# VH-VL binders against Tubulin polymerization-promoting protein homolog (tppp-1): the designs that were tried, part 22

Target 1, 180 residues: Tubulin polymerization-promoting protein homolog (tppp-1), of Caenorhabditis elegans (p91127)
Amino acid sequence: MAAAAGFNWDDADVKKRWDAFTKFGAATATEMTGKNFDKWLKDAGVLDNKAITGTMTGIAFSKVTGPKKKATFDETKKVLAFVAEDRARQSKKPIQDELDAITEKLAKLEAPSVGGAAKANAAGVYSRLTDHTKYTGAHKERFDAEGKGKGKSGRADTTENTGYVGAYKNKDSYDKTHGK
Below, E stands for the ipSAE of ESMFold2; O stands for the ipSAE of OpenDDE; V2 stands for 0.75 times the mean of E and O plus 0.25 times the DockQ between their complexes.

## First folded at step 17 (VH-VL; framework fv_bebtelovimab)

Design x4 (from x1 with heavy chain D57H; at its last look DockQ between E and O 0.35; V2 from the best seeds 0.65)
Fold by OpenDDE, look of step 17:
Structure x4 (fold): chain C 180 residues (1-180), chain A 122 residues (1-122), chain B 109 residues (1-109)
Amino acid sequence: as target 1 above (180 residues)
Amino acid sequence: QITLKESGPTLVKPTQTLTLTCTFSGFSLSTEGVGVGWLRQPPGKALEWLALIYWDHDKRYSPSLKSRLTISKDTSKNQVVLKMTNIDPVDTATYYCAHRLTDSYGYYFDYWGQGTLVTVSS
Amino acid sequence: QSALTQPASVSGSPGQSITISCTGTSSDVGGYNYVSWYQQHPGKAPKLMIFEVSNRPSGISNRFSGSKSGNTASLTISGLQAEDEADYYCSSYTGRSLVFGGGTKLTVL
């Protein structure tokens, strides 16, 4: 019996991340689905379809969850242990080393990725989202050149009754172009 | 035939960083399952495991020395490097690099370098 | 202090059998089958003699055998020869580290 490989990770930290992935797409979920489990591993780069495959993870998940097809926090840990064990058969690493490697990857994740957006380091996505220089369309109008929000003035279609649509930059330019 | 050889300074001053290089032949650190470890042995004392690096860049360290150790590899040169920071006279030892046994799940070392004695002295 | 306990020394006459013990805990020797034994002659690198409690690497004499009971692993050397005089170290993988015994000096009388 492979000695129960423990997580080289604080349970509180693991639980926080587990909760986030468990609730992904299901805000009231208390148990992790196989789909969300695979998502977690994929996002972390653990499931790479080479060393660790969806088949491996699926088998491990089923072994633990059976017909319920959902895993509690403790059951999820058991699933990961089975995944590590399965991988170890090929790599010839100790199971604990495989588990540690998996855990290290999982620990780097802060939250589930939303949409096909690439493995962008959550930090990179936030940086892109907060980079006002990359704002386009209506969002660009909400911020000044320094990236400071224009407040109500940036949101209010102030229909200045001037007859020109608010985004018309050539206001009063008619006389300059047509004046003799 | 598998061979390993340690190289680096044989005399180091306290607080300095020790850098040791293991050059090996007869195997590749690109092969699945392959690992190279560092161990040391103070004069007249027992063996101590320091670190292990796998083919897939996975690194393992002695828990007691982890904060001071960095192991790296250059697969193309068949080299593994160990760095140990904040060296102290207590770190005086023969340092070995060794090949990990590949047909098992443990930390077994089947081929060893001859070792290099590193003396830490002011 | 070495994590595993070995006798400091053992001795035997040529042709005899001797046993070296290695005592650990349930977290190392008793918890895993990752026990190994190394032979070391003076001024030489260690040589792997036994791995996984009882397996011999290629080229190792069948005079060397390993066993384990509880938290104690044992190396037995049968038909003792002069060349067997050396230091012997046991080791155990703990899941997080590799620990060694303090070593046993074997003298062939």
Scores: ipSAE 0.863, ipTM 0.948, lowest interface PAE 0.5, mean pLDDT 89
Fold by ESMFold2, look of step 17:
Structure x4 (fold): chain C 180 residues (1-180), chain A 122 residues (1-122), chain B 109 residues (1-109)
Amino acid sequence: as target 1 above (180 residues)
Amino acid sequence: QITLKESGPTLVKPTQTLTLTCTFSGFSLSTEGVGVGWLRQPPGKALEWLALIYWDHDKRYSPSLKSRLTISKDTSKNQVVLKMTNIDPVDTATYYCAHRLTDSYGYYFDYWGQGTLVTVSS
Amino acid sequence: QSALTQPASVSGSPGQSITISCTGTSSDVGGYNYVSWYQQHPGKAPKLMIFEVSNRPSGISNRFSGSKSGNTASLTISGLQAEDEADYYCSSYTGRSLVFGGGTKLTVL
């Protein structure tokens, strides 16, 4: 499976939402940072630090962007495909099912959330929170409660300690998308 | 021992909504990787996959039937429910629920219910 | 729902080997290693015989083997026995769906 070929959404509509997150905190930005990528996924309920973690998204983002550290829309789609691959290793679902689960949630989210108009932290909030004012963190807590999965991936070699080895032709699908 | 059993009406009228319940034992829909699918087989014809629900609430539907299907679960009762709207005589079939094989990435169904025949009257 | 092509019937005598073909496209059988085979006796639910092209679930006889080449998967039954008389269905993942063949009736002569 090619990562870009598996997207089940309207590119034009989603690109508009992607643009909104790309410009969060930087109105002239044309490419998405890893921080804003994580905000998008967290606001959509994808990044819950259980089933899908910041470590998984960070590794996937670095794989696609390398030294640039910023992603075009098409590169962001590749990042999402790698996140789906990493999640599938844990869940044993088809990679496409994991990608569809992610893209369905992202497609429902219209714009960066301002619903945290109370206690805030440093993660993924609007310009008002950049002023260090207190806001309700309900969005962050709601995302955490929804995504109770186990995102155990880390910097360790995941193929050695998972039991994925050889039994499912996982390597074959994985190698097709990884490329060097 | 994994077991599944389908229940619901055996005779339905055109345009009604068909509701089928899968009651299972020997596994939990809270367990990571677990899924339950629905399939059907018209008398004397091939199998057709309808829907799949995973432990994490992720749901997949046959693209040709998606607009008519709703799958849901009650993990505490060990039940999965399939609803199919706007029933038509072509929907006459034996309906099966089945456990998804968890040690492979594909859609493989290793334990099946006995099936329930649903006849759509005229 | 018979997106995959199987012969309508096949026959063999006890002790023979037979092969049932399942032909799809590069978008299913050819594009994924997510092919399975089911056996179904009359009045019974299907039984998973082969998954992931060639793997047998626990309790399935090694007389059943699977393979594929290009867009065609094959189920081979060696040492044919009377109890093998049944309908056989192949299936393949397509990226968003699971599709089945039309079925093959195996008759043991």
Scores: ipSAE 0.645, ipTM 0.844, lowest interface PAE 1.3, mean pLDDT 81
ESMFold2 (binder alone), look of step 17: mean pLDDT 91; pTM 0.935

Design x5 (from x1 with light chain Y93W; at its last look DockQ between E and O 0.08; V2 from the best seeds 0.00; counts 0 for: placed apart)
Fold by ESMFold2, look of step 17:
Structure x5 (fold): chain C 180 residues (1-180), chain A 122 residues (1-122), chain B 109 residues (1-109)
Amino acid sequence: as target 1 above (180 residues)
Amino acid sequence: QITLKESGPTLVKPTQTLTLTCTFSGFSLSTEGVGVGWLRQPPGKALEWLALIYWDDDKRYSPSLKSRLTISKDTSKNQVVLKMTNIDPVDTATYYCAHRLTDSYGYYFDYWGQGTLVTVSS
Amino acid sequence: QSALTQPASVSGSPGQSITISCTGTSSDVGGYNYVSWYQQHPGKAPKLMIFEVSNRPSGISNRFSGSKSGNTASLTISGLQAEDEADYYCSSWTGRSLVFGGGTKLTVL
């Protein structure tokens, strides 16, 4: 299976943490909302409004979930991959390095810090959930002017522009060709 | 304009920790996109990538050597330091530090130090 | 210990073209466009000749060209000159690591 791997964590362990955030504010929820996704990333220090912003996470979440607006665990992993892609366009690091930086932070978040305890976590006594509605109306000019954060679904248009995107296309083609 | 130079001991004993310093000029590790890597080449053999540190202090290590390696930087001194623990005669090699090409997403090293030979005694 | 396979040596006469191959797997050369080539003269540090499969850094002669087909990358040197005599190493990204070929000694006759 082409392009399935890429996460440096134990799915079973992380799924338990994912589930705790999924149920934040909705004990019966089985799929993660965009708001709880952003809370998870914020509490872990991934969504810092510098390198990774609410605009980036919102675009990635919408790309995967569409009108459903909620994500399964597997869909959440796809959202993280898109966030890493968008960040990599700015940082010029390999997409895998950006994804690993994200997953390393998410994996370090303590289990007690997923309920209401995020405010009492090592992240600070006043660390409340940061609502990203302040950033929803932000101008995308920052991305245009710097040439970063573009291409929500442009991965198919560039065969050599980004090595990571090109690598996936080449890898997938070769796997299917080997059957012959 | 970009230059790098490795320094450290040339002869070390097994089990010691090897500390190598890369001193560079012509660029800053505070500049977005910048990274410095360490590689080695045993006498007469192929190159081997060891580690990379980025401007934002993100650190990447060769998976087979990760448990023995620590990379760090001192931006104010234009230095990157590599430490390798529990060295062994198989670690005898010329060690290079190198600047990562900033115009690409991959690990490409466009400027290299001259290298320093580290011999691990028996 | 080479993750990528290169011929041990190749030779050619001045003015000829030569090609050096670098064979990996679908998990490196075939899976990513992060292939590069380095030239290394005796006693010197490697010099980057090609990156991203086929791109030349500034100052590298267009006599050097790179390509890839499947799991095999190629470095082609046209118009061989005496100064081209060196060891050549390919490298490829594997997702989390950079691996190198064992090197090819190019002899210019």
Scores: ipSAE 0.655, ipTM 0.848, lowest interface PAE 1.3, mean pLDDT 81
Fold by OpenDDE, look of step 17:
Structure x5 (fold): chain C 180 residues (1-180), chain A 122 residues (1-122), chain B 109 residues (1-109)
Amino acid sequence: as target 1 above (180 residues)
Amino acid sequence: QITLKESGPTLVKPTQTLTLTCTFSGFSLSTEGVGVGWLRQPPGKALEWLALIYWDDDKRYSPSLKSRLTISKDTSKNQVVLKMTNIDPVDTATYYCAHRLTDSYGYYFDYWGQGTLVTVSS
Amino acid sequence: QSALTQPASVSGSPGQSITISCTGTSSDVGGYNYVSWYQQHPGKAPKLMIFEVSNRPSGISNRFSGSKSGNTASLTISGLQAEDEADYYCSSWTGRSLVFGGGTKLTVL
């Protein structure tokens, strides 16, 4: 079990995650919005509306960002510190411990979740999307029984000038049903 | 008055497990916010934090020594125990237990035991 | 664990003011306000003198004060007395652990 490399805010990997959430919904963003901050914490399970609430995070965010309402990387760290402080007042534990708990959760995230689909469902959706046995309609025709792509032959509406629509499975069955 | 006292072996052989006991008075580890920590100091060297245990049995360890350390408490006896496995001569030090400052939000230690020198030698 | 940097020794005459520095990084001293200072006389346990950069525990003389600028924390001792001769250690949280400086020996001349 690879010893979970201790999450440090100053690590390059944290910056990468911060960037990803900062740019969520805004590809050119260089500072994190309060909304994206809350999303990050929520996705990480830090914001749970019990121990850490949206009110706590909102207050902390406002304290640091003021009227700008956006946080740089360093400002985000300060915001987290305030969140940890607020939590510490409640838990009666050191701010360090609270901050550590927060960062540990944040470290487990690789990227922002797109849509309400719980991380668990993304794997399921991918598995469903890659399961050729569940393909329907035109997609089913693009793959053989083994799930291998048929290439051009699966895409080509080969209009065989046979007068029958390509998907007509009962070609030449007329004589069998109208028995001479 | 808060007092702490360390007890345990003063001589340990390499590869063995060191077990130290901290007995304290003047406070209870059932009180919210209370924590007891272990620190050590090699002769003529700097202090090193080892572990901390809270009233609710939450535990913290030095990352570098986490795999070797186990901290536990007996609230009824006012005792905290530290175990360190795979002892090496480099672990020769004075070991302290200390009370965490409760009116703070950090790792500060306001009351200390007198310390116990543990020598690791074959 | 990277130790905080302290001068090996400082000295002063009775009545003078001296300052001991503690230099870390943006990941410890510069990143947090969790700096503490301990006094240690020979053969004795450390004594907490300052916590959270500048706060004094009860019973600690007001001659001891703490401050921080950037990645450097400072302990100032005013009105130096013979009893102040001791080793002084700074400490800080790093986001992962509590770390200490190498210690400073204060000599009262």
Scores: ipSAE 0.728, ipTM 0.893, lowest interface PAE 0.6, mean pLDDT 88
ESMFold2 (binder alone), look of step 17: mean pLDDT 92; pTM 0.940

Design x6 (from x1 with heavy chain D57R; at its last look DockQ between E and O 0.27; V2 from the best seeds 0.62)
Fold by ESMFold2, look of step 17:
Structure x6 (fold): chain C 180 residues (1-180), chain A 122 residues (1-122), chain B 109 residues (1-109)
Amino acid sequence: as target 1 above (180 residues)
Amino acid sequence: QITLKESGPTLVKPTQTLTLTCTFSGFSLSTEGVGVGWLRQPPGKALEWLALIYWDRDKRYSPSLKSRLTISKDTSKNQVVLKMTNIDPVDTATYYCAHRLTDSYGYYFDYWGQGTLVTVSS
Amino acid sequence: QSALTQPASVSGSPGQSITISCTGTSSDVGGYNYVSWYQQHPGKAPKLMIFEVSNRPSGISNRFSGSKSGNTASLTISGLQAEDEADYYCSSYTGRSLVFGGGTKLTVL
């Protein structure tokens, strides 16, 4: 049997960052949505739509979460392991090397300026005052929407500047469901 | 078909930085799945893995030596370079570069250079 | 990183079979199927004989076979020939590194 991949990061430190992303746009959330998972990976440079795509992350997320469509921290680690496994089938690197490449990028991501929860534990000081996106998803997300809104494209995660094949477009959007 | 050759100094003094170059042919380090590793073997002793660089510039280092090692590549020159800082007499070894087997997971080295002996003065 | 344990030497007569053991831990040999075996003749670079526990690279004699059970991998050489006299090293991925055994000197009597 294939060896199980393990996480070579500090769970306590990463859990703080995970929690900050889990609560992005939903202060009472305790489990990470697929949108926030993809935002985390995109902001960290993991989801680049070349080596690791939104299709890969979406399939992995759905496989772990099923009908509840949100993930605990431990379930998020399972999602990351599936993404690494899927990538490894193409790259023929050990699954552990692919997982380490992902986790190294996630660990380097700066915490939000207001993310006091990430500092609350005695794990150390990891706060960074900058991020790569100017506090929003990305400038590219606006170009994906073309400034006109373009119907159901929304403002985040609904589309990207270059068209996805239609089957891969994010079906779930905040436009339709709002009212939380 | 696939060939690799190590080059660099054969005698180094303690505290210096060792720079070794692997020049290869018969494959491209831009091709998905490809990797080149560095290993060493002290005279009469076992092999030791040092570092690996993948086509996508992902790099892996032996944990015990990571603080002393830097691996890099120049794909246009078909070269991989290893630097090792703070050289010590225990680093005396034959140094090999090797091609990583691309049809399987793990770290398997199917083509090796002839090796270059680096002697560190005591 | 973990070290792998091999016997220092083994011997056999031409035509016989011998087995070289390689014992690691659940973090390497036991935890991954990324075990390999290398043959090294004096003055030569190592040659990959077995990868992924039991697979032979192209051009390697079917007299060489590999297996593992628990934390111990084994290289079996059947039909021993004089040219099999060499040093043999096992190796295993550990999730962080590649580690080698200390080597086994095979003598063909």
Scores: ipSAE 0.621, ipTM 0.828, lowest interface PAE 1.4, mean pLDDT 81
Fold by OpenDDE, look of step 17:
Structure x6 (fold): chain C 180 residues (1-180), chain A 122 residues (1-122), chain B 109 residues (1-109)
Amino acid sequence: as target 1 above (180 residues)
Amino acid sequence: QITLKESGPTLVKPTQTLTLTCTFSGFSLSTEGVGVGWLRQPPGKALEWLALIYWDRDKRYSPSLKSRLTISKDTSKNQVVLKMTNIDPVDTATYYCAHRLTDSYGYYFDYWGQGTLVTVSS
Amino acid sequence: QSALTQPASVSGSPGQSITISCTGTSSDVGGYNYVSWYQQHPGKAPKLMIFEVSNRPSGISNRFSGSKSGNTASLTISGLQAEDEADYYCSSYTGRSLVFGGGTKLTVL
């Protein structure tokens, strides 16, 4: 069992996550806004409004970004360090332990959560989104029983001129019910 | 008064898992800032830090031994448990549990158990 | 984990002052003010004597003092007494681990 390499901020995987949150709501963004930073921390359960508050994160963010109000990847690391430091004043943990705890939580996120849906492990949301068995409505019709996309046939309201609405499952059942 | 006491097997065979229990009094592992650590000392050798558990369930391990160690707590029983897998004769040592100094930012241990000697032998 | 370096032994006469050195690196002793010192008598658990380089826990004699310069921390024991005969260990928190010195045996002559 490969010893889960401790989450390191400098890992490529962290950068990937940072990028995802940076671009949340702004596809061309190259620097993280304070809002997206807070979202990231909130989604990760770091920002809990108890031990770590939005005020703490806001102050830390402002200290680093100043009037720019956006953080590069490296600046984000600095912001987290300040958050950890602030938390450590209360917890009396070493700053590094606080930082490690924060980064461990951040590492568990795969992507930003879309909508009020609960702290679902981004992994869980992706799994749900990719689980074809949970597809409902029009989405269900786009995929076969094996989860393979039906392509155009699943999208095209092919009005087969058969007089029956495409989703009508009882096609040709009339004779079975009314035939003597 | 703060007291800690280690308990567990004093003789373990190689490859087995060592389970040690620390029972403490005089403090609560639900109190913010509180931590309990495990350390060991081979006979005639230096001290070695093994693990630390905080009140908030945050766990820290020696990097060299992390893969072999599991620390846990039962706050209601005032107990901390250390498990070490794949035990080897080199792991023969006196094992201590200790209270982390509160109101400090480091790993300082101000109260110690008496220690328990664990011998690893086939 | 690289152990901190201590002299194997030091000695002094009653009433004298002795110093025990603890040498690390910029990643431990030199990088942080998380140096501590423990006293250990034979067959006993270690006792915290100094924390954060120079702070004494409650109940520790003012004869014990700590300092640091660069990558070297020092424990000074003034007015040496027979009861001070023990092993002394330095330690340093590295941000990710706690490392100890090899220990110093103090003999009171």
Scores: ipSAE 0.860, ipTM 0.947, lowest interface PAE 0.5, mean pLDDT 89
ESMFold2 (binder alone), look of step 17: mean pLDDT 91; pTM 0.934

## First folded at step 18 (VH-VL; framework fv_bebtelovimab)

Design y0 (from x2 with heavy chain D57E; at its last look DockQ between E and O 0.21; V2 from the best seeds 0.00; counts 0 for: placed apart)
Fold by OpenDDE, look of step 22:
Structure y0 (fold): chain C 180 residues (1-180), chain A 122 residues (1-122), chain B 109 residues (1-109)
Amino acid sequence: as target 1 above (180 residues)
Amino acid sequence: QITLKESGPTLVKPTQTLTLTCTFSGFSLSTEGVGVGWLRQPPGKALEWLALIYWDEDKRYSPSLKSRLTISKDTSKNQVVLKMTNIDPVDTATYYCAHRLTDSYGYYFDYWGQGTLVTVSS
Amino acid sequence: QSALTQPASVSGSPGQSITISCTGTSSDVGGYNYVSWYQQHPGKAPKLMIFEVSNRPSGISNRFSGSKSGNTASLTISGLQAEDEADYYCSSYAGRSLVFGGGTKLTVL
């Protein structure tokens, strides 16, 4: 008998996350719907409609839950295993590798995303947001060349009451550009 | 015809980082199912698997060496790079890169480089 | 990672059939059908001879065959030839790793 693929996560930790997705849109839910399952996988970047499709996940989900159409945590694990198996048939990876790839992605996701914003690689968004070299306007002035915050000195709104909004650097340039 | 060739330093000092490059031809790491692995063999000893990288950037490491290993690929150059940190004399071995057998579910290596002997000595 | 167990050496005469055993556990050889065998001549890279317990890659002689029972895989070489003299390694997938045997030296008498 082929050894069943194992999960490379802590069940207690993942169960908390699973609960969050299970209760998404249904605060009293104790079992996960197919819709919330797909949301979980989509949010985690597992369901990408290329390598792993909604059809694949739907089939796996139905196989485990049948007419109930809801999954316990343990049943969800079984569903994930079936998804991994199905993917492995295409990729020719060991089932364990596919499952590990899935579970690693799921383990990184702490909560459901609110709103249609395509999960840009949170890592990429955070890296962009924390990359001080990409800061523009007033934010750029708050940090030194090394990305260290200038503290109060960088926040000094010298509001010169010149009628120009503080970020307007082209004070007195009007006459130069308009040829008097 | 599939060919692989290992390159890098043949002598490394303890605690340093070993960087090996595998240059290959006859296949592409953009092709689904394709993988390139690294293995090593100490003189007179058995083979040991180190790492595997797939076409989709999925990376697999030996559990015992995972903390020391980094595998990467440059598909455009047909290269796979292995980095191993904190090198020790026990890491003296012939290092091989190999093509993973396609259309199979396991870690089988059907084409190998000739290997490069890396000696770790102070 | 526990190495697979192989006999250190085996020998046979030309034309004979020999078998090399590879013993693992239920977590590797017994747990998966991902056993492979490699032939290695001195100073050469390993050559894949068998994969998935009993499959031969293209170009491998039908004199080489593989089987498995329980936690033990076996490589059989029939019609032994002088060129078969080499080291043979078994390997098995072990869930998240690839493990190898200690190798068997085959001598053709």
Scores: ipSAE 0.890, ipTM 0.955, lowest interface PAE 0.5, mean pLDDT 90
Fold by ESMFold2, look of step 18:
Structure y0 (fold): chain C 180 residues (1-180), chain A 122 residues (1-122), chain B 109 residues (1-109)
Amino acid sequence: as target 1 above (180 residues)
Amino acid sequence: QITLKESGPTLVKPTQTLTLTCTFSGFSLSTEGVGVGWLRQPPGKALEWLALIYWDEDKRYSPSLKSRLTISKDTSKNQVVLKMTNIDPVDTATYYCAHRLTDSYGYYFDYWGQGTLVTVSS
Amino acid sequence: QSALTQPASVSGSPGQSITISCTGTSSDVGGYNYVSWYQQHPGKAPKLMIFEVSNRPSGISNRFSGSKSGNTASLTISGLQAEDEADYYCSSYAGRSLVFGGGTKLTVL
């Protein structure tokens, strides 16, 4: 795959933000899911479904992770390089410029946003996280199963639909080695 | 036909901020792939790239001059503006704005303004 | 100061071929296929003659050709004409920058 000259960020600083997204909804997670990858990119304004789409991110994520479907920090950087390359084929910017635009946005984002949580807390997949208070389910209370957090809905085309490679065998017109 | 024209002061004093405006026609700064760059050429010397702004507001600066440069655009006025702070006699040069070639990945400039000579007093 | 090395001058007679070299590093000329050549007559803005190592913009004579080997790019001008007398600059993308050669003055004898 096409490589950029490098990441223009401090790995240690960014890895803390990556960890926060990795653990969103799964406090013990050590590798990033595609869902949380897309959340990171969306919260940072990278995944806007105009210039960079969920299809682009889903394909890139699947190509790096394969059957594992989770990415280490270093693997996440490879996913970002593939996204930058795919975007560059459309924008005709150098891949390094596209990657730098992405990394600038990701590096300034501090933590995952928490939105629309009330109904998701009541019944969502992540409702049993360790907490410091006995809040919900105070024995007599019903939980609200109608809410958010049931799963990733409305973005199925941004997940790992297929692991095909043919669409990305296109020739790279800049200085890198072309695919054989 | 794409045309570009530089405007701004021709004589500046050290420490001032130089502001140059590129006014263009024949293309839109909202079109995907479009970019406008600034370059300069000191008398009798080589070209030097300064900055580039893309249609999507992405901005790239020469690493050696980045701390002194600000590029911006006004799409509705067909203008790109370059500001360079802390001017010094070494900055005496002809300054060009130029259209970035859009059907290639590199930084290639296929249409140039006529250039404007900026002289910095000593 | 120039990141790319060009000969200071080159000369040739009308009808001959001439080659101008442009030597960089693996971080620019050798690392990318984003080399360009500009022609500049006195008092005029530069004119793009070659991009992507070897491609000619529309309206550029096929007497101008470009190539690259390793860290060195070359501009070849065949069938020299008096109007070819000018300064020639190479340029290469360098990751996060665009770098230029120092220029070559071509004299047509």
Scores: ipSAE 0.667, ipTM 0.851, lowest interface PAE 1.2, mean pLDDT 82
ESMFold2 (binder alone), look of step 18: mean pLDDT 92; pTM 0.938
OpenDDE, look of step 18: ipSAE 0.879; ipTM 0.951
ESMFold2, look of step 22: ipSAE 0.636; ipTM 0.841
ESMFold2 (binder alone), look of step 22: mean pLDDT 92; pTM 0.939

